# VH-VL binders against Cell division protein ZapC (zapC): the designs that were tried, part 23

Target 1, 184 residues: Cell division protein ZapC (zapC), of Idiomarina loihiensis (q5qx64)
Amino acid sequence: MESESHWLWLFNTESGKLSVKLSDTDVFDTPYKPSQLVNIHFNEQMMDIEDATTFQIVSETLEAYPADKMPCAPQNAALNATAWCRFGRPQMPQSWHFQKSDISEWPLERRLCELNSGFDQGLFLILDTDDEFATCLLLSEGMQLSAIKSLRQYHVIKVTLNRLLPATVDLALSAQSNWGQQLA
Short names: E, the ipSAE of ESMFold2; O, the ipSAE of OpenDDE; V2, 0.75 times the mean of E and O plus 0.25 times the DockQ between their complexes.

## First folded at step 21 (VH-VL; framework fv_barzolvolimab)

Design m6 (from a2 with light chain S52N; at its last look DockQ between E and O 0.83; V2 from the best seeds 0.82)
Fold by ESMFold2, look of step 21:
Structure m6 (fold): chain C 184 residues (1-184), chain A 122 residues (1-122), chain B 107 residues (1-107)
Amino acid sequence: as target 1 above (184 residues)
Amino acid sequence: QVQLVQSGAEVKKPGASVKLSCKASGYTFTEYYINWVRQAPGKGLEWIARIQPGRGYTYYNEKFQGRATLTADKSTSTAYMQLSSLRSEDTAVYFCARDTPRYWLRGWFDYWGQGTTVTVSS
Amino acid sequence: DIVMTQSPSSLSASVGDRVTITCKASQDIKSYVAWYQQKPGKAPKALIYSANTLQSGVPDRFTGSGSGTDFTLTISSLQPEDFADYFCQQHNSYPYTFGGGTKVEIK
């Protein structure tokens, strides 16, 4: 497997755009505004080995799900996740948008979750937890949060752990596996 | 440079408790997890627990829950593990080890203390 | 708990040899494998994490590969300082678990 360590972070001060240069002809734009980012005082910056490894693991994690069960291209989600993990500004929690659960602990290996606003329920990738909060990146193409507010795909929101729900895609795969095992 | 310096060897009787220390230097102590791992003589490695020193959040291997207690002193950059109700099977070298702060890469230990030998015998 | 089955338990090799150590997980752990080197009386030293990422300062004669359940550590040209015990470790889920180890000895 070829390393992605030759990729470059780009920041355009005129447009305010954080991007990844994948090749001479391919540039991937992240959707994040400068107000959401930190440490962006550069024009070009080498993607370091930890960034490349994060991209690889996120990509592999999402690619393990059947393509028809994922609302996004795994590479796009992984590029945005890597960008936020590197440059995302620490957020205040916005848990009030989401219905509470009785969850107080989240397994390390569970990298997907769903959040329910009462208007919509979206699939998210967990970018970080600190045992109290989860920082979540929206994988679904969009999610209504209130009568007048929505969250766009790949945008990030922080919530207390008691807002997290098990992802439907994980529950479906577990149920399928259990039935298959019972037949043997 | 990152360094973890552990306390000296301990000899204990069954039923006693031991408290081990791990002093960190060369990085921001509160930003990284500290894990505790043991190795019995001639045996493999066994993970015990981890602590986030900034907030004091802990997670224990169920085998040690109720006997192991992790704490941290931010003012001295020192992590502690107390193990109670010691048994002869607890005879081992105990290591502290640093865990990366990056969520998607967590669980591998980039720096280890030198180890503390705990001997439990009658 | 995820069981990590490591093989061989020991091997004898000469300087310059290519050495291969394998580790099999009892369930899918994606790429969450680390490899450690341990010399007698010493703490483990991290070599590789996330299956194939070299730790800073580790020579590139060490390579890791694999995903899912089957993982390999390869030393392309064994050096005198490489005679040691080697352990795999899964870092996918709690509790973190280690392989039984491979002792690499001088022929």
Scores: ipSAE 0.721, ipTM 0.855, lowest interface PAE 1.1, mean pLDDT 90
Fold by OpenDDE, look of step 21:
Structure m6 (fold): chain C 184 residues (1-184), chain A 122 residues (1-122), chain B 107 residues (1-107)
Amino acid sequence: as target 1 above (184 residues)
Amino acid sequence: QVQLVQSGAEVKKPGASVKLSCKASGYTFTEYYINWVRQAPGKGLEWIARIQPGRGYTYYNEKFQGRATLTADKSTSTAYMQLSSLRSEDTAVYFCARDTPRYWLRGWFDYWGQGTTVTVSS
Amino acid sequence: DIVMTQSPSSLSASVGDRVTITCKASQDIKSYVAWYQQKPGKAPKALIYSANTLQSGVPDRFTGSGSGTDFTLTISSLQPEDFADYFCQQHNSYPYTFGGGTKVEIK
């Protein structure tokens, strides 16, 4: 994988695709439509330091989890996350699809969450949060919201904080850490 | 050019309250967080609280919970911090500082005000 | 709260020297560390964020490294204007916390 310093944002106005040029021969396509994006008035644009840093931090975060516990490749998730953080259009909340949790506030350091629709439960990466809402990226391959509606991987959805559930993978890591401390 | 300009020095008695201001310019005020940090004489830095001026959401260090109150006026691009029940230990230079809206890069401060000296003495 | 233990508290160096300052976090904070420079009577100035990202306008003689619990700020070749106080800060979780600081003095 090439250094982020040479990466380029690509937007094709004809196809409506937002992509990341990683090298001369390697281009990553995001699944996002033009209607989901803002500030895409370019054909080619250098990735800036903030985007590169975002990619690195997201990648590091996801790579910290066992690969067999993650439903996606960290690199792909990080690229899509970075793309959304840069170009994603603010979303309207769609909290009604999900069951309520006991959460009223979400800690900053917890970057993964789960949402339960009553039909399915999915793993999400948090892309943004304030004291009321969280914008979440679906990491699971898919998630059923209803009998007729499903989300595809890397779909972005905004929900109220009281819909967030702790990620199972985080709970597992915490348990392991505590066990390690008890043995030490 | 991003600038944070703070109000002037304050001298207060124990038990009194002080309200400091931080006027922001050179960027969209509602898009960034404003944090307050203080530094006692010869001491390190201590984070007090942050506000999202766009929504008015605040988060406080528990140490200052109930004593510190953050507000923001969007029309004047000014952030305020009120600290009540002042003690001698509150004597410090108080800084306002800008924090990025980017969630994954949040929590560090790229621009600072010049600081406001608050002296609490009987 | 996360405790940031900064070392040394002070050091003497000459122009051209390589200077290293360390911060140790009381728990894993991944790469969420910022570094600041502060001169007397002035506000802190941001140098590094996210452990190793150089703030715009900061000379590249400043470098940050580390992850997890151990972090380092390095000045490759100390310049006259670099004599100041330096602070680390974790931006992993609330409340944000700072190291105790390091005074870099002229030898």
Scores: ipSAE 0.922, ipTM 0.950, lowest interface PAE 0.5, mean pLDDT 95
ESMFold2 (binder alone), look of step 21: mean pLDDT 92; pTM 0.940

## First folded at step 22 (VH-VL; framework fv_barzolvolimab)

Design o1 (from m5 with heavy chain L105I; at its last look DockQ between E and O 0.91; V2 from the best seeds 0.82)
Fold by ESMFold2, look of step 22:
Structure o1 (fold): chain C 184 residues (1-184), chain A 122 residues (1-122), chain B 107 residues (1-107)
Amino acid sequence: as target 1 above (184 residues)
Amino acid sequence: QVQLVQSGAEVKKPGASVKLSCKASGYTFTEYYINWVRQAPGKGLEWIARIKPGRGYTYYNEKFQGRATLTADKSTSTAYMQLSSLRSEDTAVYFCARDTPRYWIRGWFDYWGQGTTVTVSS
Amino acid sequence: DIVMTQSPSSLSASVGDRVTITCQASQDIKSYVAWYQQKPGKAPKALIYSASTLQSGVPDRFTGSGSGTDFTLTISSLQPEDFADYFCQQHNSYPYTFGGGTKVEIK
């Protein structure tokens, strides 16, 4: 791929499609509907340095996990995360879909979580947290939320912190590291 | 354009409290975090806490929890830090500093106030 | 708390010299390191964040590198205005923590 500073945000005002032009022949389409995005007033705009840095950090974070433990291509997840962080509309919380945990605070460095709807459990990338809520992007291929509702990969949902579970991939890596350190 | 202007120097006795102010201008006050950092004479920097103005979400370094209180006044674009039960080791320059709301690159401070010297002496 | 260990604590250099300052984190902080310049009696000035991203308006003679636990700030050709204290800071985890500093003095 070309430098992220050469990538362009594309917005089709008729379809409401937000995309990233990666090269003359490669365009990445985000899955977000216009109702999920802030008002976008350009057709084409250069990705700025903060967008590019966000993309790099998310990519590097996901690439540090074993590939067979990730349900997504890190670059695709990072592009969608960058798009949402830049253009996503603030979400109303939808915590009622998810079972409660005992967690009331979430450490800044924990960038992955899992949510359990009682129908399904999915792996999420955290896009933002505060004292009350987390905004989460689904990394798993899909997740049933209720008898009649599902969440598609890369779509975003907001929940109270007491719905977050530690990601199993983080628990596995921590246990593996402790065991290796103990032996070595 | 972005500017953080802090209140003037303070001299306090042990056991007293101090309330420092940080007036922001040149940006939308509620969109960015304000952090407080101190530097004792001849020493390094120590992070105290941060606040997101507006709804007032705060997070404190455990070393200061219970003594430091951050508030913000949206109408005057001013952040405040109160530090109670002062002791001589609290003698330092106290800075406010701005931090981006962008979660994945958050935690570094792009604009700093000029600092407020607090002296705690008998 | 993550400890940031800087070295050297001081160094002497001449205008035009290449200066290298290192910082080691007590645990993996990925690329979450910032670097600051501070002159006596003044507030710190941000130079670099996320290990290698240069802050707007900072001269490109300043370069940051590293990931994991080992990080480096390099000044490729020291200028008179670069004589100052330099600090690293991790921004991976609360509480944010700073290195002990490196004083860059004129020789």
Scores: ipSAE 0.679, ipTM 0.857, lowest interface PAE 1.4, mean pLDDT 90
Fold by OpenDDE, look of step 22:
Structure o1 (fold): chain C 184 residues (1-184), chain A 122 residues (1-122), chain B 107 residues (1-107)
Amino acid sequence: as target 1 above (184 residues)
Amino acid sequence: QVQLVQSGAEVKKPGASVKLSCKASGYTFTEYYINWVRQAPGKGLEWIARIKPGRGYTYYNEKFQGRATLTADKSTSTAYMQLSSLRSEDTAVYFCARDTPRYWIRGWFDYWGQGTTVTVSS
Amino acid sequence: DIVMTQSPSSLSASVGDRVTITCQASQDIKSYVAWYQQKPGKAPKALIYSASTLQSGVPDRFTGSGSGTDFTLTISSLQPEDFADYFCQQHNSYPYTFGGGTKVEIK
């Protein structure tokens, strides 16, 4: 999906919903609560070029994966990711929910990851990273963290880098690429 | 407006160290990355390292690992690069450059310092 | 490290000409390419990032395109102030790497 038109950020003060107006007839609602958002001082605001670029890159990144391997529509994920990147409130780390990985450093170019809670394993899109933490967007329909706690799709969580696992879909793609190169 | 102002030209002998400064203004210093890039005479650009001043996170090109040290002073909004064990091939113009904190569009440099010429000669 | 092969190394053109500069990456870097303009004795100036996004304040005669390994900077109608060096840069992964540069000279 290409951002061909000027999209608008919409914030409804009554409902507390952040939405993206894609067209006169197409509005996408984000799942985020007002308490999860910052720097919203508008009812309508034109999406800036950085947001549009973010959407495009995220969308393209997700569209590169086979649809049957992705638990969500790339466009929806990209819109939510873009929304969070622009308006998401910084999160406190919640690493204790997840098992440690053997990874000491995470490559910048790897934009997907998995996290394992011991109860479940979920696919995440990385929204931000520094040398200690990653902010991750749940792409899976849901993820169980404990016997009584679960995450919903597009939930954003911050974790230490040593909790990140390589995404299974990335491993598969890498294997295919390597095989292709060996055959060439 | 965003500005990066670098320290003056340096002349050093081989084996010596140099410390360059980059004073930032016009934006929140702690939010953006500062990168260092050099350009040898008549040559292309070479990325050295980056720092996020807010946390002091640094990442180095392996080529410069152990010789380059990035630091930042938040109180003065100044980034520093120290390069040790200087060699003749380190003769170049050194630039500091700002990089966005936005993860998905990170890694390019929207604002640059004017550059600092470092000459290494015996 | 990702190698950015930029071509041509130099070209001569006239005002009003369409100019095209290419950059090829040694591996798939998706859309993570930036383009810079540099004039003598000056720091590089950002033109394009993320392959095709125009930096604020840059004239729209500059356009970036490409994905994967092949990228292009196009100046639709060369202006007198456009005679300079141009560099591509990948911002996909560390270490960031630059192309060798293209000198655009007056014909």
Scores: ipSAE 0.907, ipTM 0.945, lowest interface PAE 0.5, mean pLDDT 95
ESMFold2 (binder alone), look of step 22: mean pLDDT 92; pTM 0.941

Design o2 (from m5 with light chain Q55Y; at its last fold request DockQ between E and O 0.70; V2 from the best seeds 0.84)
Fold by OpenDDE, fold request of step 27:
Parts: structure tokens; sequence; C-alpha cells
Structure o2 (fold): chain C 184 residues (1-184), chain A 122 residues (1-122), chain B 107 residues (1-107)
């Protein structure tokens, strides 16, 4: 992606789609419904520097992981994450879907997590945290919550911190780094 | 416009406590973090703690754990920092500073108070 | 705690000069670095955040670069109003930490 590209937020009032115009020929559609979005008062709006910066940081974060360990393309995840960070509607916590962890506090620098529903475990990107809750973006292709309910990729869910699990991909990277240091 | 206005200079004795105020205006007080940073004479900047006024969530530098207490009054959009058991090395200019609520951009400070000089001397 | 080693501690330059200040982090902090300008008796002012993003209203002669452990603030053409102290700061993790500062003085 060329840094000189002027990206645009696009909102189609008829279809209710929020999109990002990356170029004259390249438009990315977010999966979010109008009911999930706030502060959209435009058909076209230039992406501001904060959004661009968010995209860049998220992309860099995701690209640092081996591609074979990531269930999604970093660019797509980053675009959806950026879109939600700008326009996502605050959600009520839905912690009851997930098993409790032993975590009471979450490090700021830990940007990925996993959640376990008892039926399935999914990889999530953290979009927001405070001392009590985390807003998480599903990176896995899907996640089963119950016998009759499943989440789709890029679904956003808010949970208490005590539901967060360390991401397997982070644990693997940490193990490799520690081994390398011991050998050095 | 966004503005942070701090209380006036303080002179304290060792062992005493000081409570500084930071009045915020020009934005939604409860949505942003307020951080406290100090600068001793001829020294660098040192981060003390942060608070999210909306919920009262606080996080402290361990160096100040037990001595610093952050509070916020939503009705007056004012953040407070109390520092107890003052020492001569606590002599510094203390700043309050705003931090964005955006998670991925968190941790840097776009607006600062004018600073409050705290002098600890016998 | 993450240590931010800033260099040089001071430098002398003339108007129009290119000035470079560096910060090295004790560990990988990705792109989470901010830069501030501080004048005597004043609060710091934000220049750069996220290593390379220019804060609103800051002149484009200021540029930030770097990732991982090595970061740089560059002033392409020093102006009279740029004589001040400069600080780097990591905003990757708690506790937030600052560099030791660089004083830019007139030659």
Amino acid sequence: as target 1 above (184 residues)
Amino acid sequence: QVQLVQSGAEVKKPGASVKLSCKASGYTFTEYYINWVRQAPGKGLEWIARIKPGRGYTYYNEKFQGRATLTADKSTSTAYMQLSSLRSEDTAVYFCARDTPRYWLRGWFDYWGQGTTVTVSS
Amino acid sequence: DIVMTQSPSSLSASVGDRVTITCQASQDIKSYVAWYQQKPGKAPKALIYSASTLYSGVPDRFTGSGSGTDFTLTISSLQPEDFADYFCQQHNSYPYTFGGGTKVEIK
C-alpha cells in the first residue's frame, strides 16, 4: 500500500454498507450493519490521520505473525478494526458466552487474545480495553458460541477481562525468543 | 478548545501531603484519560499515574504506589493527584496531561496543563 | 521498565541546519514512540506519536521515523523557534517512560 494514497470512507445509504476506497479500482467493504455503527453523517469522507495511523499500527502488528498462523489477511483485519475504532457502536458486555480465565488484568501491549465458549476457541484482536472490559474483533473464520449460535469472522464482542486468554501465537513467539536468548 | 488548568504552586515540609488539581474543559471529560507527569529541576520527565474519570480506573507507576492517589470529579471536570510522605526528591513541576481514548493510539499526551511547582523543603 | 536512551544530550546548530535526535528503547516497542518539544518554563508540546505520525498543527519540517528499538526525530531546516528541549517517550506499555532529553541550542 502506497503511503501517499488518500483513502476515503464510503457509506451507502441505500445498502447500508460502510466501505473504504483504497484506490479508483479498489474498494473494501466492511461486514458491519448500520445498526452497529455510529457517527456516520457522510457519503464520502477522507480518512483522517488518526484512522490512517490506526490502520498502519494494526497492520504492522498482525504482519509480525507468521501468515500460516493467522486465520485472516492482515490488511482486511486492519481495515475492519480501523472501521470499528472510528464508527463502531459501543456494545453491552456478553461475557456469559465465554469461559472464565485466571486473568484479572490485561497488559496494554498484548493486542491479541483468545476466548473459549466451551464449544469453540477463537482468536481475537483487541480493539479497546479498560480496567474491566475488552472489545474484541474475531479473527478466526468463525466461532461457535452454543449449539445454535455462532460468530462470523470480524464480529465484535465486548467481554470482561477475566474471559481473556493469551493468544497461542503469542505464546509460541515468546517461547522461541526465550530459547534464542538461552542459546545466545 | 481543549484546556487543562492546574492549581497553584505548593510549598511543603518533608512528610507532608499535597493535593494538586487539574481542571479540564473543551471536551468530554469522562472519555479521555488524565495522566500525571513530573519534571524535577534539570531532570527528565517521569510518568506517575493515569485515571479514566468516567469509571475512576487508575493505574500507577510502581515507584509511586501507595503514595500517589488519583481521583476525579465528573461534576466539575477536575482531576486530582494527592502525593503523601513528601520527600525533597519530590520537588518538581507536576503536569496533568490528556491521553486519547483510542486504544491503538493510547499512551501519548496531546494536551498538557501549565504545570504546578511543588517544593519540598525543611 | 523500558529504558529510553536519548542522544545527544545537547547539540548546537544554526538556523537552516538539519537536526537529528535519536532514541533507543531497551526492548521492542514496535512503533509506539512520541516526541515532544519543551521550552523553558512551559509544558511539553506534542510533535509526533506512533513513531511517525505528525500531530495536528506541527510543521512538516518535523519528521519521526523508526520501529522496534531505534527511533529518530528529524528537523529538516531548523527555525529560530525550534531552539528548545526535545523528549522521546514510549507509549507501548506501562509505565510510560521518557528519554533523557536533548537541548537544541543556537550555535
Scores: ipSAE 0.935, ipTM 0.960, lowest interface PAE 0.5, mean pLDDT 95
Fold by ESMFold2, fold request of step 27:
Structure o2 (fold): chain C 184 residues (1-184), chain A 122 residues (1-122), chain B 107 residues (1-107)
Amino acid sequence: as target 1 above (184 residues)
Amino acid sequence: QVQLVQSGAEVKKPGASVKLSCKASGYTFTEYYINWVRQAPGKGLEWIARIKPGRGYTYYNEKFQGRATLTADKSTSTAYMQLSSLRSEDTAVYFCARDTPRYWLRGWFDYWGQGTTVTVSS
Amino acid sequence: DIVMTQSPSSLSASVGDRVTITCQASQDIKSYVAWYQQKPGKAPKALIYSASTLYSGVPDRFTGSGSGTDFTLTISSLQPEDFADYFCQQHNSYPYTFGGGTKVEIK
């Protein structure tokens, strides 16, 4: 079976590597270090229905955008997002890397955002928000944060909501519609 | 086992306020959202607002903004909704309901309280 | 607000029948629809979320389908305990909104 209902979480307890077994011959490695993950005590575990549903919705959300607007393969982004939502350790915010905005409220349905470091601006998938913070997964190939620090694709950073910018792809869609529809 | 137990029925006059309670047990109260939904006589369900206990962040349906106030008491694991300036149209059964913290699955309610009937009549 | 138009408002069916209830959203809500069952004097009970994911403990005769604006709840073979009211709900965006309901009764 090669359907997502038979996908397995794999965890090497010695190396701390988290992976998804997609089939007998196809294994997807996540990029997350052991220090970024909660304590995992299994070597192998079936992906549960909530994980599978998360993967499905993230994939569908990203696939709805034009392929030339997405700097990532939607399936790879969705696998990493699902892994982080299940096993990611709570992170300290690192908002100081990013320029501020006047955002005080972020719409529930806005699943993409951009962050601007002053050096670079990247496209992110929102993994979680709690009315104060957003946990964001980088979709862009990479993003320079400072003179000496960069964020790699699919890595996660937590910021206060006042760092979030509307994603350019979402602004283009709203510009095609009537003016009042931007109030979502 | 997850359980949401609501306060008893209320009878009110127009212009009064009511404060309803929802006591949670069987899970970590501050990890989940509590939503309030009402059902007028008939079959319609209407979402009012939600709160994340802990820091107490709220979000209101604009229809109820200014009249509904959600609070939570972490020490008793109890959520409250106060609805002011009651009208006859507010006659309904009021439910509290639990919503998953998982952002990508959020917005559907896995556990519901038994409901509290509020009757507003002159 | 996203309007959820549910149909039919009522239907009569026999044990063993296949029942289909539809719900239409006024705008694209991806797969963010949930379905609830409600019996007289009781709170709603979740059946389906995210359009097609069966909630734990719900019998597999309940299936959900659809994406975008058109959604369907199907009960493949009605049982005596399935005579109830059914509601769809979008959970894509605030405010969460519900369909008008479908009463499934015996005949």
Scores: ipSAE 0.836, ipTM 0.895, lowest interface PAE 0.7, mean pLDDT 90
ESMFold2, look of step 22: ipSAE 0.798; ipTM 0.885
ESMFold2 (binder alone), look of step 22: mean pLDDT 92; pTM 0.943
OpenDDE, look of step 22: ipSAE 0.918; ipTM 0.948
ESMFold2, look of step 24: ipSAE 0.822; ipTM 0.889
ESMFold2 (binder alone), look of step 24: mean pLDDT 92; pTM 0.946
OpenDDE, look of step 24: ipSAE 0.922; ipTM 0.951
ESMFold2, fold request of step 27: ipSAE 0.826, 0.829; ipTM 0.886, 0.896
ESMFold2 (binder alone), fold request of step 27: mean pLDDT 92, 93, 93; pTM 0.947, 0.947, 0.947
OpenDDE, fold request of step 27: ipSAE 0.920, 0.934; ipTM 0.949, 0.959

Design o3 (from m5 with light chain D28G K30S; at its last look DockQ between E and O 0.79; V2 from the best seeds 0.84)
Fold by OpenDDE, look of step 22:
Order: structure tokens, then C-alpha cells, then sequence
Structure o3 (fold): chain C 184 residues (1-184), chain A 122 residues (1-122), chain B 107 residues (1-107)
């Protein structure tokens, strides 16, 4: 799906909802609370080229995976990701919820990851990295962090890089590619 | 307006070191990445390394690992690149270039310094 | 490292011509390609990023397209100021790598 230049950011001050107006009849609501957002000083604002580009790249990335392997619609994930990239409040790291991985270095080209809490494992979209931390968007419908705490879909969490696991869907794709090369 | 101003031309002997500077202005220095790219005479562009001045995070092209050192001075909004053990093949114009902090848009360079010519000759 | 194969290495064109430059990546890099213009003795100037997004201030006669491995820069109507070198660059992964360049010269 391509972003349209006429897309608008909408913020309702009464409800506290951030939305994307895709058309006259189509509005997408993000799940984010006002407290999770920054730099919102508008009721309506045109989506800029960087936001549109972000949406397109994220959407294309997610659309490359088989639909049956993805726990969410690429468009919804991309819209939420774009919204967070533009308006998301920087998060404090919460690495303690997750088990350490054996990965010492995370490649830039890997845009998906998994995190394991010991209770559950979830699929995440990486929204940001800085060589120390990764900000991740939950793509799974939910994820249990503890006996009493769970994350909802599209929740954003920041963790140290050593908590990131390769996404199962990426491993599968890599295996297929390698197999194809071996057969060629 | 965004500007990157680099230090002047350098002439060095093989085995010597050179330290180039790149002074940034017109934006928040600590928020963006500074990359270094070189261009040998009549050749293409080669990426050397990047630094995020805010945290000092660096990433190097393996080709330059151990020879290139990036630093940044936040107080002067200046990025530095030191290249040691210079060789004749290091003769090139060296550019500093700005890279966005946005993860999904990272890796391209919207603003460039004017370049610094480094000549390595015996 | 990802190799960016740029073609042609040079071309001659006239003002008003449609010019097309291609870049092929050695592996899939989604839409992570940037294009630069460079004039003699000057630093590169950004034209396109993310394969098709026009940099601010760049004329709309410049267009980028492609995804995966094959990418194209198109100048719809060449202007006198467009005679220069052009480079593609992948920004998918480290190390960032550039194409070999294309010299667009006057016919």
C-alpha cells in the first residue's frame, strides 16, 4: 500500500486519540495514549514526506512476509509504526522483562525481532536502534511479561540489544533462500 | 541552514596519521549521525564510518577498522576523523556527511561537507 | 558487502532528453537506495532516498524507482545544470556502498 499525500494526522483533544485520516471515509485510530506521545500541537496536520516514506518502507517490509505468518495486518502495523516514529515519546529501557540472547551484534537490515519474557515470546518490529538499545513495536496480539503483566498489540518497549532474538519468520525466509540457491 | 565545514587540505607521508575536522551548524548536532566518505581521484565513493555524537556510538567499515577513529566534540559541534598508517591509496577527498536519526530512513546523506583533500606521498 | 552495479558509466545527452540511470544490487535491499548528483570539485548532492522519495528542494524532473535489486533514476527532461556525475547508494545495511557512478555529459 502506498501512502497518499493527502493523508492527515488527526488528534482529538477530547478523546486523546491520535488518528490517521486516509480518506474522507477511512480513519485509522492508533492505540496510543496522549501520555505516550510528544510534539502534538495540532488537531489536523498533513503527513509529511518523511512520514509517508516511513509508512511505505515499513509496509513494504511487512508485506514481504506471508500473511499467514504475520500476526497483524501490514497496513495497521505500518500506520502505528509511522505514528510512533513521528510522535512517540522516548521510552525508558525495560530489558529486565526479557531473557538475554546470544546475539552480540544486531544487523541493521533485520527489521523484525523476537523477545522472550520467560512466560511468552513475541514478534516485534524494530522502530529504532542506537547501538545499545532497540525500540520495538509488538506485532503479536499480546505477550505475557509476568504472571500479572501483559503487553497488548502495538505496545512499544525499549530493550538492550542483547535481548533481541532473530525473528522466526526471518529464519524461515533465509532457509528458503539458501535452499533455492542450492537448487540453482 | 544546515552546514558542514571541513578542515583544510592535508599532505602526509606514508605511515603518518591525519586528523580531519567537520564543524556542523544549523541543526542539533547530537541528534544526527555524522558519516565519513572518501573519494579517490577519478573513483567512486567509499563509506568509512559513522558516529552519533550524542552518545559517541561509532560503526566502522571493516576495511578501515583499526586505522580510522571517529570522535565528536559536542561543545563545538565538531566531528573528527583520524586515519593512521596512511598509504598512497588513502589519497582522496574526504567528506563528512549528515545522516538522519530516523531508523527507517537511516543511511543516506542529506548534507555534505565541502570535502578535504588528503594527499599521501613519499 | 553489497555491490551496487551502476550503468551506464557514461552517457551523452541533449537538453530536453529523457535520461535513465540504473543500479543493480548484489542482493535484495528493499527500497533502501539513494541517488546523488556530483559536479566537478563539489560534494555530492542528495536527490532521492528510499528509492523514490525526492529530497526537499530537488526538481521533480528527477524520479527514482525500483525495489529489491533493480533501481532507476530518471531525469524526465535534462536541463543544462543537470550535466554531472550521478551515484546510487544502498542504505540497507553496513557498510553502506555506492555505485560506480554515471557521467552525464553534453552531446
Amino acid sequence: as target 1 above (184 residues)
Amino acid sequence: QVQLVQSGAEVKKPGASVKLSCKASGYTFTEYYINWVRQAPGKGLEWIARIKPGRGYTYYNEKFQGRATLTADKSTSTAYMQLSSLRSEDTAVYFCARDTPRYWLRGWFDYWGQGTTVTVSS
Amino acid sequence: DIVMTQSPSSLSASVGDRVTITCQASQGISSYVAWYQQKPGKAPKALIYSASTLQSGVPDRFTGSGSGTDFTLTISSLQPEDFADYFCQQHNSYPYTFGGGTKVEIK
Scores: ipSAE 0.912, ipTM 0.945, lowest interface PAE 0.5, mean pLDDT 95
Fold by ESMFold2, look of step 22:
Structure o3 (fold): chain C 184 residues (1-184), chain A 122 residues (1-122), chain B 107 residues (1-107)
Amino acid sequence: as target 1 above (184 residues)
Amino acid sequence: QVQLVQSGAEVKKPGASVKLSCKASGYTFTEYYINWVRQAPGKGLEWIARIKPGRGYTYYNEKFQGRATLTADKSTSTAYMQLSSLRSEDTAVYFCARDTPRYWLRGWFDYWGQGTTVTVSS
Amino acid sequence: DIVMTQSPSSLSASVGDRVTITCQASQGISSYVAWYQQKPGKAPKALIYSASTLQSGVPDRFTGSGSGTDFTLTISSLQPEDFADYFCQQHNSYPYTFGGGTKVEIK
């Protein structure tokens, strides 16, 4: 937690770029356009304790997975997730990009999911759920949504819960732990 | 600043129902979850259910499914819990408590009402 | 349901003592533990959430630690106002569940 207390939110009012100053020489740029963010009225602001706690928990969650199973650096995903949780504006759902599943409810503790566009299937970090929708951050490098549209890594999309699929990494780990003692 | 003010004590007979209220002030009522938790005399805490005011999304502890009903009135910033088919083991202090909507931090209760004592006695 | 097993159920201590209370979860819950203080006839008061994050207005003599299944609440130098009941709570998954409590009494 001490290392996060050095971090500052930076907002360039001319370009509309949101960034995190990690050190005097190291700045992390988020990919979000001003239209995706709430109104930001500062140029610099300290990361507060809730932001730091969010970063810590997201980092811990992603670091629990084998590195070769993650398509991203956990720190980068956690920084973008923290930025969105703090400054992302409410989104309209875009469920029509994704095939329906049989799921009608989602356990609070399942933090990863996958979405299937029919063109591609991507790994996502859940940033928020309620009883109807999930807001999802793409962890995969990129994801084709349609013949003409793609979603870039760390970009956010909102869907109804019946689009969520269990993440393959969670299914593999669960199956491995249950079946790890099965005979060959 | 933030306050949750609960309705007064209730004495009920077995088989009756009770409706408890929790009036919120000092924050935007529809932005936060309201949870209901009870504590029987000399016992620990038991979570009953939660509601997100506004659209009224509810989630119930399985043990209370069918007997507890949560509602909210955003015009008065008041949450309600109705518990039906009361039994002597429902004798407890019932609390409402506020919970952050922030998904990654959700599930802990930063402000609590003063509690409402419900006594079920024949 | 995730069972939170809290120890000890009671303890006696003097002002100035270091006090440690533990909770074990029946399954992994990451860092999703909150701690509450409750005085007789009063509602619980939040002390800590997410295992180690101190609630605003809570003195820094209270610290929380742990992850996975094993969690502790420590009071570094007990004050007269700290004699109370203490509860842990997991906030990882529904239903939210609480430990059985620890009564901290004056010796």
Scores: ipSAE 0.794, ipTM 0.886, lowest interface PAE 0.9, mean pLDDT 90
ESMFold2 (binder alone), look of step 22: mean pLDDT 92; pTM 0.939

